VH-VL binders against q9h9l3. Designs and how they scored, part 35

Target 1, 176 residues: q9h9l3
Amino acid sequence: PRKMVAIDCEMVGTGPKGHVSSLARCSIVNYNGDVLYDEYILPPCHIVDYRTRWSGIRKQHMVNATPFKIARGQILKILTGKIVVGHAIHNDFKALQYFHPKSLTRDTSHIPPLNRKADCPENATMSLKHLTKKLLNRDIQVGKSGHSSVEDAQATMELYKLVEVEWEEHLARNPP

## First folded at step 17 (VH-VL)

Design GG107
Fold by ESMFold2, look of step 19:
Structure GG107 (fold): chain C 176 residues (1-176), chain A 120 residues (1-120), chain B 111 residues (1-111)
Amino acid sequence: as target 1 above (176 residues)
Amino acid sequence: QVQLVQSGAEVKKPGASVKVSCKASGYTFTDYYMHWVRQAPGQGLEWVGWIDPDSGGTFYAQKFEGRVTMTRDTSISTAYMELSRLRSDDTAVYYCARGDYSYGYEFDLWGRGTLVTVSS
Amino acid sequence: QAVLTQPPSVSGAPGQRVTISCTGSSSNIGAGYDVYWYQQLPGTAPKLLIYDNSNRPSGVPDRFSGSKSGTSASLAITGLQAEDEADYYCQSYDISLEAWVFGGGTQLTVL
């Protein structure tokens, strides 16, 4: 049986006017929510906008941050061969410059049974905060200091567990 | 009207550089990666690398690392591939192709190719 | 030696069925990466024929079908027609090379 992990990333603004999203933190948890990886990551180009209100990233976090190339290597070793769960996970993979097999990818923003449990339209893209509140009765991303990628990855795994049996069976009958 | 329009054929000498352009129209240029794929005469397809037009980030096949540079100009929806220190086995048709990074990764739209001939 | 192995050529009579194999390894198809197929008519750019192992883009007739099992994939063409004479390439991603990889190509001849 394949092992399953959940991932969440925080981005900062780089490039012209800070509009490019670059990886600045990545957290990976196992099936039980234990932290397997949690590092601040230094982008390979200058940070224009820390986006602290959403990212939780401050200048102090970058002082000892792991360079992107090194962090990417560490992260990919953890992800390879595993089922990876995330929310709008294509953004995380894009920030990692990484292609993960579609058959091993689970995106909680695009699972119709999960939306149905939340009394949301099956084809809607619901935020992690919204789904977590409705289905787990938890408030995440609280306060003005930004998101925690550990908290978000843990929430994402718990959300997936709510539909895991149904969705895994669906995917087995309908391979990508 | 969704298309990729590439620059014209080039003839180069060994040691020179070539820069091929690929202009996108009919879709949002920054929503897809742009891949470059080459095909030597009578040979198969070989992936060169990709550029993310949104970020300008690039990733090159190891064989081309140090010789290829991919850039883009989002104001004119155009991607570029420059290959330096050309040698005769770089003679090929060079294609641009757009690829998704979200839902399937397929290369669903290709330019018509740019023939680059490297001859002494 | 292409990373994905295809037979160099296949042939069939009009109306017949042919298959084209695509053999990979544990670092590409065997790692779970999907297979894509491209048709290249003489003198033209490749055209997407099959994506995500078995899906057809709009405009590709259902006599083209794809499948994947283990480390291999297959393209099947039924009801062969003269216009099917082309080169066919499989493609996948290889995690050990961190590269998109193509098969060496298969020349289809309709007899």
Scores: ipSAE 0.742, ipTM 0.904, lowest interface PAE 1.4, mean pLDDT 93
Fold by ESMFold2, fold request of step 20:
Structure GG107 (fold): chain C 176 residues (1-176), chain A 120 residues (1-120), chain B 111 residues (1-111)
Amino acid sequence: as target 1 above (176 residues)
Amino acid sequence: QVQLVQSGAEVKKPGASVKVSCKASGYTFTDYYMHWVRQAPGQGLEWVGWIDPDSGGTFYAQKFEGRVTMTRDTSISTAYMELSRLRSDDTAVYYCARGDYSYGYEFDLWGRGTLVTVSS
Amino acid sequence: QAVLTQPPSVSGAPGQRVTISCTGSSSNIGAGYDVYWYQQLPGTAPKLLIYDNSNRPSGVPDRFSGSKSGTSASLAITGLQAEDEADYYCQSYDISLEAWVFGGGTQLTVL
């Protein structure tokens, strides 16, 4: 069977007025939720807005952070050839300047069977926090200290497992 | 109408530079990557690179690294590709193409192309 | 040389079926990347014909179909019409080159 990983990223604001989202942390977990990668990442340009309330990124984290180009190389090596699970995962791939095969991509924000299990509209885009609360009875992203990308990647993998058999069979019969 | 409008044909000498423009209309310019693809006379398509109009980030095919610069001006929804140190084998039609980056990567909208001729 | 290999030309009579192959490698189609097909009529820009291996955009007739298997893909055209006379290109992503790559193109002649 092809190996499966889950990814989550945290972004900071760069560019004029901090409008650009730049990668500042990336966490990758395996199928069992074990951490394969978790690094703070130094964006290639000046950080205007740490977005700490949501990102959990502080100035101190950037002092010894891995430069973006190095981190990108490490991350892509882990992702290549694997089924990658994420939540609104196109944002993570865009921040990595990376194209992953659609057939190897799983986005928990857009899986109709998962929404159905959560008693949500099947075509709605649901937040990770909301799905995790409804389906795993856990609160993530609590408080204003920011998200944990490890916690979020682990939750994403657990959510996918709830629909994995059904969804993988669907994709095999309905190739993109 | 959703369209990409490119600048007119250029004639250049070897060693010169050329800058081609591509103006988007009818859609949100910053929601899609802009790709550049060229086609030499009687030959196939060759990808040059992309620019993310939102961030200004770029990625170039290795063959063009060091000779191509892609920029954009979001205030006029226009992308640019500049190719320097032109050679006769850079003679081609240069296309801009919009590419999705969310859930598919197809180039679903193309400009009509800009002919760049490099000759002495 | 094009990274994806296509036959240089194919031909068929009106009403017939033709196929155009697109052969890649383990670093592109074989790595799981989707295949896209473009039609280029004489003197015009390429037009998206097939995306994500087998999907047709709105306005593309259902006589055009795509498939992918292993490291290769195929475009099938049934019920050939004179208007189908064009160049056809396959496209995918190559992770080793970190580049979008095209086939060399196939010139379809309708006899």
Scores: ipSAE 0.719, ipTM 0.896, lowest interface PAE 1.5, mean pLDDT 93
Fold by OpenDDE, fold request of step 20:
Structure GG107 (fold): chain C 176 residues (1-176), chain A 120 residues (1-120), chain B 111 residues (1-111)
Amino acid sequence: as target 1 above (176 residues)
Amino acid sequence: QVQLVQSGAEVKKPGASVKVSCKASGYTFTDYYMHWVRQAPGQGLEWVGWIDPDSGGTFYAQKFEGRVTMTRDTSISTAYMELSRLRSDDTAVYYCARGDYSYGYEFDLWGRGTLVTVSS
Amino acid sequence: QAVLTQPPSVSGAPGQRVTISCTGSSSNIGAGYDVYWYQQLPGTAPKLLIYDNSNRPSGVPDRFSGSKSGTSASLAITGLQAEDEADYYCQSYDISLEAWVFGGGTQLTVL
């Protein structure tokens, strides 16, 4: 059986008006929630908006941040060949300029059984925060310091574990 | 109507540069990657690279690194591919192709192609 | 040289079944990346024929089918018709090259 990891990324704003989302932090945890990777990442372009309230990223975090190209290489080494769990994970892969096999991707924002468990419409896109509260009775993304990608990745993994058996069976019967 | 409209054929000398445009319509330009694929006469398809119109981020095939530049103008939903230091073996039809990144990766929309001829 | 290997040509009579193979490696098809198929009619741009190994876009007849196993994929065309005469390309992603890769293409002739 393939190893499973969960990923979450934080973005900052770059470009002339800060509207471009650039990877600034990436966290990866294993099946047990152990942190495999957690680094601040320096975008290739000047940061215009740290989006701190949401991202948790501050200017001081960029002082010794890992350059994007280097970080990307490190992250890809971890992800390659694994089942990768994430929430709205296409955004993370996009930020990484990375293509992960769809058959090895698990997006908790698009798992109908997970929404059912949370008494949400199956086809709705629920936030990680909402699902975590409903299903794990845990509050994430609280406070004014911004998100913690480690916390979010861990929550994502825990959520997936709730539906892992039935979802993996479903995927086996209905390969993408 | 969903379509990609490419610029017209180009004739260039070796060493010159060519810039091909691809205008998207009928869909949200920034929701898809724009890939570039070329096809030499009588040959197969060769992927050149992609640009994310949303971020402007690019990723090129190693073969073209340092010689290709992809850009976009979101205000007119147009992607550009510039290839420099042209040589005869760059003669090909260059296609832009829409590629999903959210729900799939397939190239589901193609331009009609732009013939670039490189000859002395 | 194409990363994915296809037969240069295949042929069949109208109504017959033909198959086009696409052989990859552990760094692309074998790495779990899906296979896509494109049809290129003479003098035209490629058209998406199969995505995600076996799915057909709208407008593609069900006589076209795709499959994937191990490091290889296959395109099957049943009830071959004259309009099927075209070049067919398989596509996947190669993680070692970090590139989208195509097969060399297969010219299908309808006899």
Scores: ipSAE 0.938, ipTM 0.962, lowest interface PAE 0.5, mean pLDDT 96
Fold by OpenDDE, look of step 18:
Structure GG107 (fold): chain C 176 residues (1-176), chain A 120 residues (1-120), chain B 111 residues (1-111)
Amino acid sequence: as target 1 above (176 residues)
Amino acid sequence: QVQLVQSGAEVKKPGASVKVSCKASGYTFTDYYMHWVRQAPGQGLEWVGWIDPDSGGTFYAQKFEGRVTMTRDTSISTAYMELSRLRSDDTAVYYCARGDYSYGYEFDLWGRGTLVTVSS
Amino acid sequence: QAVLTQPPSVSGAPGQRVTISCTGSSSNIGAGYDVYWYQQLPGTAPKLLIYDNSNRPSGVPDRFSGSKSGTSASLAITGLQAEDEADYYCQSYDISLEAWVFGGGTQLTVL
């Protein structure tokens, strides 16, 4: 059986007007919620907008941040060969310039049984915050200090665990 | 209609550079990666790299690192591939191809190709 | 030279069934990456034929089918027609190379 990890990334704005989303923090946790990786990452381009209110990233975090190329290598080493759980995970992979096998990807924003448990339309895209509140009775992404990628990754893993058995069986019967 | 229109054929000397363009239409340019694939005469397909038109981020095959530069102009939905220090074995038809980054990685739209001939 | 291995050529008579194999390794197909197939008619650009191992884009006849098992994939063409004469390429992603990789291509001749 393959190991399972959950990932969450925080982005800052780069490029003209800060509209480009660049990886600035990445957190990876194991099945039990233990942190395997949590690093601030220095984008290759100048940061225009830290998006602190949402990202939690501040200028001081970039002083000793890990260069993107180095961080990417570290992260890929952890992800390779594993089932990777995330919420809207395509954004994380895009930020990493990385392709993970679809068959080894679990996106909690696209799991109908999870939405069903939360009394949401099965085909709707619900936020991590909403699902976490409904199903785990926990508040995440609160306050003005920005998100915690560790907290979000842990929540994502816990959400998936609620439907893991059902969903894995579904995937086994319906391989992509 | 949805299409990719590439620039015309090029003839270059060894050591020169070539820049091929690929203009997208009929879809949102920034929603897809733009891949570049080449095919030498009578040979198979070879992936060169991709650019994210949204971010400008690029990723090149190791074989071409240091010699290829991919760029884009979002204002005109155009991607560019520049290959420098050309040699005879760079002679090929160069294709741009649209690829998703989300849940569909397939190259579902191709340009007609641009022949680049490198000869002394 | 190609990372994925295909037979250089296959042939069949009209109405027959032909198969094209695509053999990868543990770092691409065997790593769980999906296989894609492209058809390239003479003098034209490649066209997507199969995506995600076995799915057909709109406009592709159901006589084309794809499958994947282990480190290999296969393209099957039933009811072979003259217009099927073309080159066929399989494609996947190789995590060790961090590159999209193609097979060497298979030339299909309709007799």
Scores: ipSAE 0.918, ipTM 0.951, lowest interface PAE 0.5, mean pLDDT 96

Design GG33
Fold by ESMFold2, look of step 19:
Structure GG33 (fold): chain C 176 residues (1-176), chain A 120 residues (1-120), chain B 111 residues (1-111)
Amino acid sequence: as target 1 above (176 residues)
Amino acid sequence: QVQLVQSGAEVKKPGASVKVSCKASGYTFTDYYMHWVRQAPGQGLEWVGWIDPDSGGTMYAQKFEGRVTMTRDTSISTAYMELSRLRSDDTAVYYCARGDYSYGYEFDLWGRGTLVTVSS
Amino acid sequence: QAVLTQPPSVSGAPGQRVTISCTGSSSNIGAGYDVYWYQQLPGTAPKLLIYDNSNRPSGVPDRFSGSKSGTSASLAITGLQAEDEADYYCQSYDFSLEAWVFGGGTQLTVL
């Protein structure tokens, strides 16, 4: 059986008017929620907007952050060959400039049984915060000091576990 | 009308550079990666690299590292591929192709190709 | 020297079934990456034929089908028609090269 990890990333604004999302933190946890990787990452481009209210990233975090190219190599080595769980995970892969096999990808924002458990429309895209509150009775992303990618990755793994047996069996019968 | 329109054929001498353009229309240019694929006469397809028009990030096939530069101008929805220090074996049709990065990685839209001929 | 290996040519009569193989390795198809197929008619750009191993885009007839197993993939064409005469390429992603990789192409001749 393949090992499973969950990933979450925080982005800062780069490019014109700070509209481009660039990777500034990445956290990876194992099935039990233990932290396998958690680094602040220095984008290769000038940071225009730290987006601190949502990202939790401050200028001080960038002083000793791991350069993007190095961090990317470390992260990809962890992800290769594994089932990777995330929430709206295509944004994380885009920020990493990375392509993961579809058959090894699990996106908690697009799992119909998970929405059903939350009493939400099965084809709706639901936020991590909303699903976590409804299904785990836990508040994440609280206040104006920003998100924790460790907290979010752990929540994402716990959400997937709620539907893991059903969804893995569905995927085995209906290969991507 | 969803399409990719490429610049016209080029004839170059060895050692020169060429810059091929690819203009997107009918879709949001920054929502998809742009790939470049070449095909030498009578030969198969060869991937050159991609650019993310949103971030400007690029990845190049190893054999083109140091000779290829991919850029874009989002204000006119146009991607560019520049290949330098041309050799005769760079003679090929160069295609641009749109690729999804979300949950399927297919190249679902291709330009008609730009013939680049390198001869002395 | 294509990363994915295809037969150089295949032929069949109208109405017959033909298959085109695509052989990769543990760093691409064997790592779980999907296979994509493209049809290229003479003098034209390639056109997407199959994505995600077995799915057909809108407008592609159901007589085209794809499959994947282990490190290999296959394109099958049933009910062969004259219009199917073309070159066919498989494609996947290789994580060691960090590159999209194509097969060498297969020329299909309809007899």
Scores: ipSAE 0.572, ipTM 0.861, lowest interface PAE 2.5, mean pLDDT 92
Fold by OpenDDE, look of step 18:
Structure GG33 (fold): chain C 176 residues (1-176), chain A 120 residues (1-120), chain B 111 residues (1-111)
Amino acid sequence: as target 1 above (176 residues)
Amino acid sequence: QVQLVQSGAEVKKPGASVKVSCKASGYTFTDYYMHWVRQAPGQGLEWVGWIDPDSGGTMYAQKFEGRVTMTRDTSISTAYMELSRLRSDDTAVYYCARGDYSYGYEFDLWGRGTLVTVSS
Amino acid sequence: QAVLTQPPSVSGAPGQRVTISCTGSSSNIGAGYDVYWYQQLPGTAPKLLIYDNSNRPSGVPDRFSGSKSGTSASLAITGLQAEDEADYYCQSYDFSLEAWVFGGGTQLTVL
């Protein structure tokens, strides 16, 4: 059986007008919610917008941040060969410039049984915050200090665990 | 219509550089990766690398690292591939191809290709 | 030389069934990465034929089918037609190389 990890990334704005989303923090937790990785990451380009209200990233966090290329290598080493759980995880992989096997990817934003449990339309895209509140009775991403990628990764893993058995069976019956 | 239009054929001498362009139309340029694939005469397909038109991020095949540079101009939905220090075995048709970054990695749209000939 | 291995050529008569194999390794197909197939008619750019192992894009006849098992994949063509004469390439991703990889290509001849 393959190990399972959950990932969440925070991005800052780079490029003209800060419209480019660049990786600035990455958190990875194991099945039990233990932190395997949590680092601030220095983008290769100048940061125009820290997006602090959402990202929680401040200028001071970049002083000793891990360069992107180094961080990417560390992260990929952790992800390789594992089932990776995330919410809207394609954004995380894009930020990492990384391709993970689809068969080993679990996106909690696209799991119909999870939405069903939350009394949401099965084919709708619900936020992590909403699902966490509905199914775990927990508030995340509160306040003005920005998100905690560790908290979000842990919530994502816990959400997936609610439907893990059902969903894994579904995937086994419907291989790509 | 959705298409990729590439620049015309190039003839270069060994040691020179070539820059091929690929203009996208009919879709949002920044929503897809742009891959580059080449094919030597009578040979198979060889992946060169990709660029994320949104971020400008790139990934190159190890074989071409240090010689290839991929760029883009989002204002005109155009991707560029520059290959330097050309040698005879770089002679090939170079294709740009659209690839999804989300959950569909397939190259679902191809340019018609640009022939680059390297000869003394 | 290609990371994925294909037979250099296959042939069949009209109406017959032909299969093209694509053999990878534990660092690509065997690692769980999906397989894609492309058709390249003479003098043209490749065209997506199969994606995600077994799915057909719009416009691709159901005569074409793909499958994957272990470290290998296969393209099957039933009811072979003259217009199917082309080169076929399999594709996947190799995490060890951090590269998209192609098979060497298979030339299909319709007799």
Scores: ipSAE 0.904, ipTM 0.943, lowest interface PAE 0.5, mean pLDDT 95

